# VHH binders against Band 4.1-like protein 4 (epb41l4a): the designs that were tried, part 4

Target 1, 289 residues: Band 4.1-like protein 4 (epb41l4a), of Danio rerio (Zebrafish) (Brachydanio rerio) (o57457r11to299)
Amino acid sequence: FYCEVLLLDESKLILTTQQQGIKKSTRGSVVLDYVFSHVNLAETEYFGVRYCDRSHQTFWLDPSKTLAEHKDLIATGPPYTLYFGVKFYAEDPGKLKEEITRYQFFLQVKQDVLQGRLPCAFNISAQLAALAIQSELGDYDPYKHTAGYVSEYRFVPDQKEDLEDSIEQIHKTLLGQVPAEAENNYLAIAKTLEMYGVDLHPVFGEKQAEYFLGLTPVGVVVYKNKTQVGKYFWPRITKVYFKETQFELRVLGRDCNETSFFFDAASKTACKNLWKCCVEHHTFFRMPE

## First folded at step 10 (VHH)

Design s02 (from s01 with W58Y K64S)
Fold by ESMFold2, fold request of step 11:
Structure s02 (fold): chain B 289 residues (1-289), chain A 123 residues (1-123)
Amino acid sequence: as target 1 above (289 residues)
Amino acid sequence: ELQLVESGGGLVQAGGSLTVSCAASGFTFSDYAMGWSRQAPGKERELVATITSEGATYYADTVSGRFTISRDNAKNTLYLQMNSLKPEDTAMYYCAAGDEGTYTIHPEEYDYWGQGTQVTVSG
């Protein structure tokens, strides 16, 4: 067994039979524990390890199953590629107990912004990038940070010169913020963005109309044509059900009546994955510690 | 055919602990959602705890933090560990099974039920 776990700092953790005794009969929890120990996490409940199948669909490694039971993972290798990341986004990352946990959230959200999963307007992009630069480089120093220094870093998908100029100007105003402070300020802004912590799943409604279900820290959001058309908070969800390709979400409305919404996934495996992710979100965000 | 047999009920003093179990047969246990409900005399049936085919759990507010549901798919057995028991936990406890995709607060969404095991909390 040969596996590379890609970490949020862009480094790799190599897991093999020879070094860790990991084989296909090893449970996912053992793999997760190696990763959590490697990154020094105590607040592990927010994090997981994911993989992509041949169709580029993503799945979370299940801690209770053996690696062999992850059929779509074993079909991709060897070698195997796994991705460490935030599975359940804290609604307020500032309330996380350990600085290392907030640092990993910062790395994840920075990646979400860079890869376009967390869209943000020009002024927000500039603020976030300036905070990331403050964390990485420290205070602006005209002897170190010569013209164009921002261009050596990427913070957003479409990073043009006008944005980089704005980033530099904001960086100059952040003098005195230590890395942990800048990272916390980054998260405080990012947590307010619409797509923060949203896990999108494509589904189909009537007449094959395409929707997306967003699994979020507060509930399930339904999108059609990039527009929110429904939002259902976790405490109001009374049933999450699937059979074959059909997914059902039942919600308690403001009128105290329950309504079921039905969607179709593209395949049975996509439907079960949507269901499993939705149930896991419901159980996590319903039960505060 | 499908059988659900509860056991482990009995008399326990308030503040004590008890484990009830449910032996399942006649179906592929790992493909089913499982749950526990309870009914005291003269009261409505209440879902207490559930566990999905994939291991996700749900607890009623009345037992949250005190009860733990678990399943052993190798032994086809469902468990409910009950701690810090109160007299109001006194009831018949019923094992339930629903199809693979079941996750719900509604007891009527489960298709199969056992005959129950009595738990009596004194004191």
Scores: ipSAE 0.740, ipTM 0.893, lowest interface PAE 0.7, mean pLDDT 92
Fold by ESMFold2 at other seeds, fold request of step 11:
Structure s02 (fold): chain B 289 residues (1-289), chain A 123 residues (1-123)
Amino acid sequence: as target 1 above (289 residues)
Amino acid sequence: ELQLVESGGGLVQAGGSLTVSCAASGFTFSDYAMGWSRQAPGKERELVATITSEGATYYADTVSGRFTISRDNAKNTLYLQMNSLKPEDTAMYYCAAGDEGTYTIHPEEYDYWGQGTQVTVSG
């Protein structure tokens, strides 16, 4: 057994039978514990490890199953590639107890912004990038940060010169913010963005109309053409059900009447994955802390 | 032939603990969602705890923090650990099963029930 776990700081953790004794009979929890220990993480409940199958569908490694029981993972290797990340986004990352937890959230959200998963308007993009550069480089210093220094870093998908100029001007205003403070300020802004912590799943409605279901810290959001067309808070969700490719979400309205929404996934595997992720979100965000 | 057989009921003092179990046969246990419901004299059946085919749990507010549902797929057995029992917990406890995709607060969404085991809390 040979796998690479890609961490949020872009480093890799190599896990093998030879070094850690990890075999296909090993439970996912053991792999997760090695990763959590490596990054010195105590608040582990927010995090997981993902893999991608041959059809490019992503799945969370199940801590209660053996690696052999992850058949779609096993079919891809060896070698295997695993991805460490935030599984359940805290609604308020500022309430996380440990700095290392907030740091990992910062790294994840920074990646979400860079990869376009968390869209930001120009002014927000400049603020976030300035906070990220303050964390990485410290205070602006004209003798260290020569003309064009922002161009050496990538913070957003479409990083043009006008944005980079704005980033530099904001960086100059952040004097005295230590890395942890800048990272916390980054998260305080990012948590307010529409797509913060949204896990999107493609689905189809009536007449094969395309939708996305977003699993979020507060509930399930339905998107059509990148526009929110429904939002259902976790406490209002009374049923999450699947059979074959059909997914059902039942919600309690303010009028005390329940309504069911039906969607189709592209495959049985995608449907069960959507269902499992949705149930896990409901369980996590409904249960007492 | 699907069968659900509860056991472990009995008399217990208020504040005490009891474990009830449900032996399942006639189906692939790991493919089913499972749950416990209860019915006290003169009251309607109440869903108290559920566990999905993938192990996610749900608890009614009346038992949250006191009851723990679990399953042993190797033994085809469902468990309910009941702690800090109150006289109001006195009821007939029924094992329930629903298909693999079931996750709901609605007891009528479960297709199969056992005959029940009586739990009596004296106080």
Scores: ipSAE 0.745, ipTM 0.896, lowest interface PAE 0.7, mean pLDDT 91
Fold by ESMFold2 at other seeds, fold request of step 11:
Structure s02 (fold): chain B 289 residues (1-289), chain A 123 residues (1-123)
Amino acid sequence: as target 1 above (289 residues)
Amino acid sequence: ELQLVESGGGLVQAGGSLTVSCAASGFTFSDYAMGWSRQAPGKERELVATITSEGATYYADTVSGRFTISRDNAKNTLYLQMNSLKPEDTAMYYCAAGDEGTYTIHPEEYDYWGQGTQVTVSG
């Protein structure tokens, strides 16, 4: 067995039978424990490792199953590629107990912004990027940070000169913030953005209309044409069900009446994955922490 | 034919512990969602704990932190470990099974039920 775990700091952890004794009969929890130990993580409940199948669908490694039981993963290799990341985004990352946990969240959210998964307006983009630069470079120093220094770094998908000028001006105001403080401030802003912690799943509704279901820290959000058209908080969700390609979400309204919403996934596999992710989110975010 | 048989009920003093179990036969156990419900005299049936076909668990607020649901797919057996029992936990406890995709707070969404096992908490 030979796998490469891509970490959020862009480094890799190589796991093999030879070095760690990992076999196809080894449970996913053992693999996860090696990754968690490598990054010195104690608050592990927020994190997991993902893999992509040959159809480019992503799945979380199940800690209770053997690697052999992850047939969609096994079919892709050897070698295997796993991706470490945040599985459940804390609604308030500032309440995370350990700095290393907040650092991993910072790295994840920085990646989400850079990759366009977490859209943000010009002013917010400038603030976030300035905080990331403060964390990476420290205080602005005119002898080190000559004109155009921001251009050496990428923080958002469309990083234009006017944005970079704003980033520089804000960086100058952050004097004295140590890396951990800047990272915490980054997360404090990012947690308020609409797409923070949203796991999107494509589905079809009535009349074959295309939607996305977003699994979020607060509930399930329905998107049509990039616009939110429904939002259902975890405590009001009373049923999550699938059969074949059909997914059902039942919610309790303010009038004490329940309503079911039905969607179709593109395949049985996609439907079951949506269901499993939704149930896992409900379990995690319904319970008091 | 699908069968669900509960056992392990009995009389327990308040603050005590008890484990009830449910033996399942006649179906592929690992493909089913399982659950425990209870019904006290004069009350509606309440779903107290569930476990999905993929192992995710859910607990009613009334038992959270005190009860633990588990399944042993190799033995086709469902368990409910009940700790810190209170007199209000007195009820007939029923094992339930639903199809693979079931995750719900509503006991009527489960298709199969056992005959129940009585748990009585005194004091």
Scores: ipSAE 0.730, ipTM 0.897, lowest interface PAE 0.8, mean pLDDT 91
Fold by ESMFold2 at other seeds, look of step 11:
Formats: C-alpha cells, sequence, structure tokens
Structure s02 (fold): chain B 289 residues (1-289), chain A 123 residues (1-123)
C-alpha cells in the first residue's frame, strides 16, 4: 500500500505498508492518527482526510471503515492520494485552544480564498492578502520588499495590479504583527464572510430547478442562483433522510409544526454522500460541546 | 422476515449500570439504521438513542452523557450501555430498525420494533 497525504502547507506525508504497516485491512482511524500526530494536532475533531474518486467527487475518509471498504478510493490507485483538511469549520476560530489548530484553519481558509470557494470583495481581499503576506514575510521592509514584491505571491483569484497595490499599502500598516497574530486577524475577518465553512452540494428541486445545499457551521442553507433562499439551523432539523437519489430535510418551525423539503441528487452516490455529510454536520454542530 | 430480539434487562439500583442488547436477523444488518426507544407505564414511547447505517449517533437529552449506543455489524447486534441509572430510566426498552437513510428524532419513523426488555431502576 502506497499513500500520499497532501497537507495544507503543501508538503506530503508518505504512508506505506513497509514504513507504517498500513494495509487495505487497516482502519481509516489509523491513517488519520498518523496524519494528526505528524502535524501535532490535539484538537483533531475539526479535521479529516478526503479523497477524490474517478468521477471527481470528494469523500471524507471514514475512520471506522477499513481502507478496503472505501471502494471508490481503492479504485483510484495504487498509488492513493489523500488530502488533509478542515472537515468541520469552527464558527469562531479564535476560540480554538491551540495555536497549531488556528494555524491549520488559517492555511485551509487561505486555500479556500485562493481557489474561489470563499468569495471576497476587493477591500476584504486586500486586507486578507496583506495579513497573509505579513504572516509569511513579516514586517514591510523597503530594502527587502522592492517594487512588485506582492506579485510573487498568489492570495486570491484574478489578482490584478490594483489589488496588489492595495495589498502593499495595507502591509505597510501591519508593522509589529507576529505571524500568529496576523493569522488570527485573517480568520477573524474570514469567519464573517457568507461562504465561510460552507460545503456545497448540487441538488435539484421541482421542475429540475438547480439548487445547492450548503452545509454550514450553523445549519443547512439553500441556494438558488448564488442567492440564499432558505436557512435551517441544526437544532431545528428533526430528520435527514435519503432513498436512492431523493434527499429529505425535515425542520421544526416556531409553531411546533414540522415541514419537509425534498431534493434530488444527480446520482445515488452523490445523494448518499450529501446525506452522510449532513448527518455528520448535524452530529457535530447540534450537540453541546 | 426481519426479527429484533432484545435481552439484558433487569433490576438495578440507582447509580448502577446495565447493558441491553438486540439480536437482529432476516435482513442485512449493516444496511439499517438502528435505535432504542423506551416506554414507561402510562407514558408515550420516547426515543433514547440511535445509530445510523454509517455509525453516526444521536441521544435524547435525558440520557446524553450517561448512555452509549453501539453496533457490531459482524454479529448483527445492537447495544445500549446505560450508566448512572436513575429511577426515571425505568421502562420497557425496545430495539428499532429503519432503512439505510434514516436519521430522525422521531421513534415513529422507524419501521420495525422488537418485543422489548424490561429495565427497572430501584431507589
Amino acid sequence: as target 1 above (289 residues)
Amino acid sequence: ELQLVESGGGLVQAGGSLTVSCAASGFTFSDYAMGWSRQAPGKERELVATITSEGATYYADTVSGRFTISRDNAKNTLYLQMNSLKPEDTAMYYCAAGDEGTYTIHPEEYDYWGQGTQVTVSG
């Protein structure tokens, strides 16, 4: 067995039968424990590893199943590629107990911004990028940071010179922020963005209308044409059900009446994955800490 | 034909522990959501704990932190470990099964039920 785990700092952890005794009969929890130990995490409940199947769908490695039981993973290799990342986004990353946990959240959210999963307006993009460059480079120094230095780094999609000029001006104002402080300030801004911590799943409603269900730290959000058309908090969700391609979400209203919402996924596999992710979010965010 | 048979009930003193189990047959156990409900005399059946086909658990507030649900798919057996038992936990405990996609707080959403096992907590 030959597995590469891509970490959020872009390094790889190689796990093999010869070095760690990892086999197809090994449970996912063992793989996760090697990864968590390697990155020195104690607050592991927020994190997981994921894989992409040959249809380009992403799944979380299940700690309770053997690697062999992950049939869509096994079909992709050998070698196997896993991706370490945040599975459950803390609503307030500033309350995470350890700096290393906040650092991993910072790396994840920085990736989310760069890849367009977390859209930001121009002024927010400049602030976030300046905080990221403060963390990476330290204080602005005119002898080290010559004209155009921001262009050597990528922080957002479609990074143009006007944005880079704004990033430089803000970087000059951050003198004295140590990396951990800049990273915490980054997270404090990013957590307020609409798409922070949102796991989107495409679904269909009546007349094959296209929607997305967003699994978020606070509940399930329904999107149509990039706008929110429904929001259901985890404590109010009383049923999450699937059969074949049909997904059902049942919610308790303030009048003590329950209403069910039905959606279709594109395939049985997508439907079950949506269901599993939704149940896992409900378990994590609905239960008292 | 699907069958659910509970066992392990009995008399226990307040503060004690007890494990009840449910033997399942007639279906592919790993494909089903499982759960425990209870009913005291003169009361309505209430959900106690559930475990999905994928292993996610849910607990009623009244038992959270004291009870643990688990399943052994190789033995087709569902378990409920009950710790720090209170007289209010006295009830007939029923094993329940629902189809693969079931995750709900409502016991009536489960399709199949066992005959129950009595748990009595004195004091």
Scores: ipSAE 0.776, ipTM 0.911, lowest interface PAE 0.6, mean pLDDT 92

Design s02 (from s01 with W58Y K64S)
Fold by ESMFold2, fold request of step 11:
Structure s02 (fold): chain B 289 residues (1-289), chain A 123 residues (1-123)
Amino acid sequence: as target 1 above (289 residues)
Amino acid sequence: ELQLVESGGGLVQAGGSLTVSCAASGFTFSDYAMGWSRQAPGKERELVATITSEGATYYADTVSGRFTISRDNAKNTLYLQMNSLKPEDTAMYYCAAGDEGTYTIHPEEYDYWGQGTQVTVSG
């Protein structure tokens, strides 16, 4: 067995039978524990390890199953590629107890912004990128940071010169922020963005109308045409059910009446994955922290 | 032919611990969501703990932090470890089974139930 676990700092952890005794019969929890120990996490409940199948769908490694039971992972290798990341986004990452936990959240959210999963407007993009560069480079220093220095870094998907100019100007105002402070300020801004911590799943409603279900730190959000059309907080969700490709979400309204919403996933596999992710979010976030 | 048989109930003093179990037969246990419900005299049935076919758990607020549900798919057995028991936990405890996709607070969404085991907490 040979796998590479890609970490959020762009390094990798190599796990093999020879080095760690990992076999296809090894449970996912053992792999997760190696990764958690490697990155020095104590607050491990927020994190997981992902893999992509050959259809480019992403799944979380299940700690209770053997590696062999992850059939779509096993079909991709050897070698195998796994991705460490935040599975459950804390609603307020500033309340995470350890700096290393906040640092891993910072790395994840920085990646989310860079990859376009966390859209932000021009002014917010400039602020976030300036905080990221303050964390990485420290204080602006004209001897080190010659004209155009921002261009050597990527912080957002469409990083044009006007944005880079704004980033430089903001960086100059951040003098004295140590890396941990800049990272915390980054998270304080990012947590307020609409798509922070949103795990999107495509679904279909009545007459095959296209929707996305967003699994978020506060509940399930329904999107139609990129617009939020429903928001159901975890404590108000009373049923999450699937059968074949049909997904049901039942919610308790303010009038104490319950309403069920039905969606179809594109396949049985997608439906079960949506259901499993939704149940896992519910069990994690059902109560405010 | 599907059977759910609870055992392990009894009398326990307040603050004590008790484990109840449910032996299942006549179906593919690992494909089912499982749960424990309880009913005290004069009260409606309450789902107190559930575990999905994929191992995710849910606990009612009244038992959260004190009760632990688990399943052993190799032995077709469901467990409920009850700690820090209170007189209010006195009830008949029922094992329940629902289909693969079941995750709900509603006991009526479970299709099969056992005959129950009595747990009495004195205080």
Scores: ipSAE 0.718, ipTM 0.882, lowest interface PAE 0.7, mean pLDDT 91
Fold by ESMFold2 at other seeds, fold request of step 11:
Structure s02 (fold): chain B 289 residues (1-289), chain A 123 residues (1-123)
Amino acid sequence: as target 1 above (289 residues)
Amino acid sequence: ELQLVESGGGLVQAGGSLTVSCAASGFTFSDYAMGWSRQAPGKERELVATITSEGATYYADTVSGRFTISRDNAKNTLYLQMNSLKPEDTAMYYCAAGDEGTYTIHPEEYDYWGQGTQVTVSG
């Protein structure tokens, strides 16, 4: 067995039979424990390890199953590639108990912004990028940070000169913020963005119209043409069901009547994955943390 | 033929513990969602704990923190560990099974039911 686990700091952890004794009969929890120990993480409930199948669909490694039971993973290797990341985004990362947990959240959210998964308006992009630079470089210093220094870093998908000028001006205002403080301030801004912590799943409605279901810290959100058209909070969800490619979400209205919403996934595998992720989110976020 | 047989009920003092179990046969146990409901005299049936085909659990507020549902797919057996029992927990306890995709608070969404096992808490 030969596996590379890609970490959020862009480093790799190599896990093998020879070094760790990991084989196909090993449970996912053992693999996860090696990763959690490597990054010194104690608040592990927010995190998981993902893999991508040959059809480019992503799945979370199940800690209770053996690696052999992850058939879609096993078909991709050896070698295997796993991705460490935040599985359940805390609604308020500032309440996380340990700095290392907030640091991993910061790295994840920074990646979400850079990859376009967390869209930001110009002024928010500039603020976030300046906080990221403050964390990485420390205080602005004109002898170290010469003209164009921001261009050496990428913070957003479409980083242009006007944005970089704004980033530099804001960086100058952050003097004295230590890395952990800048990272916490980054998260405090990012947690308020619409797409923060949203796990998107493509689905189809009537007449095969395409929608996305977003699994979020507060509930399930339905998107059409990048616009929210429905929002259902976890405590009001009374049924999450799938059969074949059909997914059903049943919600309790304020009038005490329940309504079912039906969607189709592209495949049976995609439908079950959507269902499993939705149930896991409901379990995590419906009960007090 | 699909069968669900509960056992382990009985009389227990308040504050005590009891485990009830449900033996399943006639179907591929690991493909089913499982659950426990209860019905006290003169009251409506209440779904107290469920566990999905993938192991996710749900508990009613009335039992959360005191009851634990678990499944042993190798033995085709569902368990309910009941701790810190109260007289209000006195009821007939029923094992339920639903198809693979079932996750719900509604007992009527489960397709199959056992005959029940009585749990009586005195004190």
Scores: ipSAE 0.757, ipTM 0.906, lowest interface PAE 0.7, mean pLDDT 92
Fold by ESMFold2, fold request of step 11:
Structure s02 (fold): chain B 289 residues (1-289), chain A 123 residues (1-123)
Amino acid sequence: as target 1 above (289 residues)
Amino acid sequence: ELQLVESGGGLVQAGGSLTVSCAASGFTFSDYAMGWSRQAPGKERELVATITSEGATYYADTVSGRFTISRDNAKNTLYLQMNSLKPEDTAMYYCAAGDEGTYTIHPEEYDYWGQGTQVTVSG
């Protein structure tokens, strides 16, 4: 068995039968424990590893199953590629107990912003990027940071000169913030963005209308054409059900009436994955953080 | 024939502990969602705890932190460990099974039920 685990700092952890004794009969929890130990995490409940199948569908590695039981993963290799990341985004990452946990959240959210998964308006983009530069480069220093220095780095998908100028001006105001402080300030801003911690799943509604279901720290959000058209908080969700390709979400309204919403996934596999992720989110976000 | 047989009920003093179990047969246990409900005399049946086919758990607020649901798929057995028992926990406890996709607070959404085991908490 030969596996590369891509970490959030873009480094790799290589796991093999020869070095770690990992076989197809090994449970996912063992793989996860190697990764968690490697990055020194104690607050492991927020994190997991993902893989992509040959159809580019993503799945979380199940800690209770053997690697062999992950048929769609096994079909892709060897070698296998796994992606370490945040599975459950804390609603307030500032309340995470360990600095190393907040650091991994910072790396994940920074990647989310850079990859366009967490859209930001111009002003927010400039603030986030300036905090990221403060964390990486330290205080602004005119002898080190000559005109155009921001262009050497990428923080957002559409990083134009006017944005880079704004980033520089804000960086100058951050004097004295140590890396951990800048990273915490980054997270404090990012947690307020609409798409923070949103896991999107494509679905179809009435007349094959296309929607996305977003699994979020606070509940399930329904998107049509990138616009929120429904929002259902975890405490109000009374049923999450699937059969074949049909997914059902039942919610309790303020009037004490329950309403079911039905969606179709593109396949049975996609439907079960949506269901499993939704149940896992509901289970996680009902507990005190 | 699908069968659910509960056992382990009895009389317990308040503050005590008890484990009830449910032996399942006649179906592929690992493919089913499982759960416990209870019914006290004169009251409606209420859901106590559930565990999905994939192992996710749910607990009613009245038992959260005191009860633990678990399943042993190799032995086709469902368990409910009940700690810090209160007189209000006195009820007939029923084992339930639902199809693979079941995750709900509604006990009527489960397809199969056992005959129940009585738990009585004195004091």
Scores: ipSAE 0.752, ipTM 0.897, lowest interface PAE 0.6, mean pLDDT 91
Fold by ESMFold2, look of step 11:
Structure s02 (fold): chain B 289 residues (1-289), chain A 123 residues (1-123)
Amino acid sequence: as target 1 above (289 residues)
Amino acid sequence: ELQLVESGGGLVQAGGSLTVSCAASGFTFSDYAMGWSRQAPGKERELVATITSEGATYYADTVSGRFTISRDNAKNTLYLQMNSLKPEDTAMYYCAAGDEGTYTIHPEEYDYWGQGTQVTVSG
């Protein structure tokens, strides 16, 4: 057995039979524990390790199953590639107890912004990027940070000179913020963005109308054409069910009546994955923080 | 062919502990969601705890922190560990099974039920 686990700091951890005794009969929890120990995490409940199958669909490694039981992972290798990341986004990362946990959240959310999964307006992008550069470089110093220095770094998908100029101006105002403070301020802004912590799953409604279901820290959000058309908080969800490609979400309204919403996934595999992720989110978030 | 048989009920003092179990046969156990419900005389059936086909658990507020549901797929057995028992926990406890995709707070959404095992908690 040979795998590499890509970490959020862009380094990798190599796990093998020879070095760690990891075999296909090894449970996912053992692999996760190696990763958690390597990054020195105690607040592990927010994190997981994911993989892509041959069809490029992503799944979370199940800690209770053996590696052999992850059939779609096993079919991709050896070698295997695993991705460490935040599985359940804390609604308020500022309440995380340990700085190392907040640091990993910062790395994850920075990646989400860079990859376009967490869209933000120009002014917010500039603020976030300035905080990220303050964390990485420290205080602005005209002898270290020569003209154009921001262009050496990437913070958003379409980073143009106008944005880079704004980032530099804001960086100059952050004098004295230590890395941990800048990272916490980054998270304080990012947690308010609409797509923070949203795990999107494509589904179809009546007449094959295309929607996305977003699994979020507060509940399930339904999107049509990038517009929120429904929002159902975890404590109000009373049933999550799937059969074949059909997914059912049942919610308790303020009037104490329950309503079911039905969607179709593109495949049986996608439907079961949506269901499993939704159930896991409900289990984690069903009680408000 | 499908059969659910509960056992392990009995009389226990308040504050005590008890484990009830459910032996399942006649179906592929690992493909089913499982659960425990209870019914006291004159009361409606109440969902106590569930565990999905993928191992996710849910607990009613009345038992959260005190009860633990688990399953052993190799032995086709469902368990409920009940700690810090109260007289209000006195009821007939029923094992339930639902199909693979079941995750719900409503006991009536489960398709199969056992005959129950009595748990009596005395003051």
Scores: ipSAE 0.768, ipTM 0.909, lowest interface PAE 0.6, mean pLDDT 92

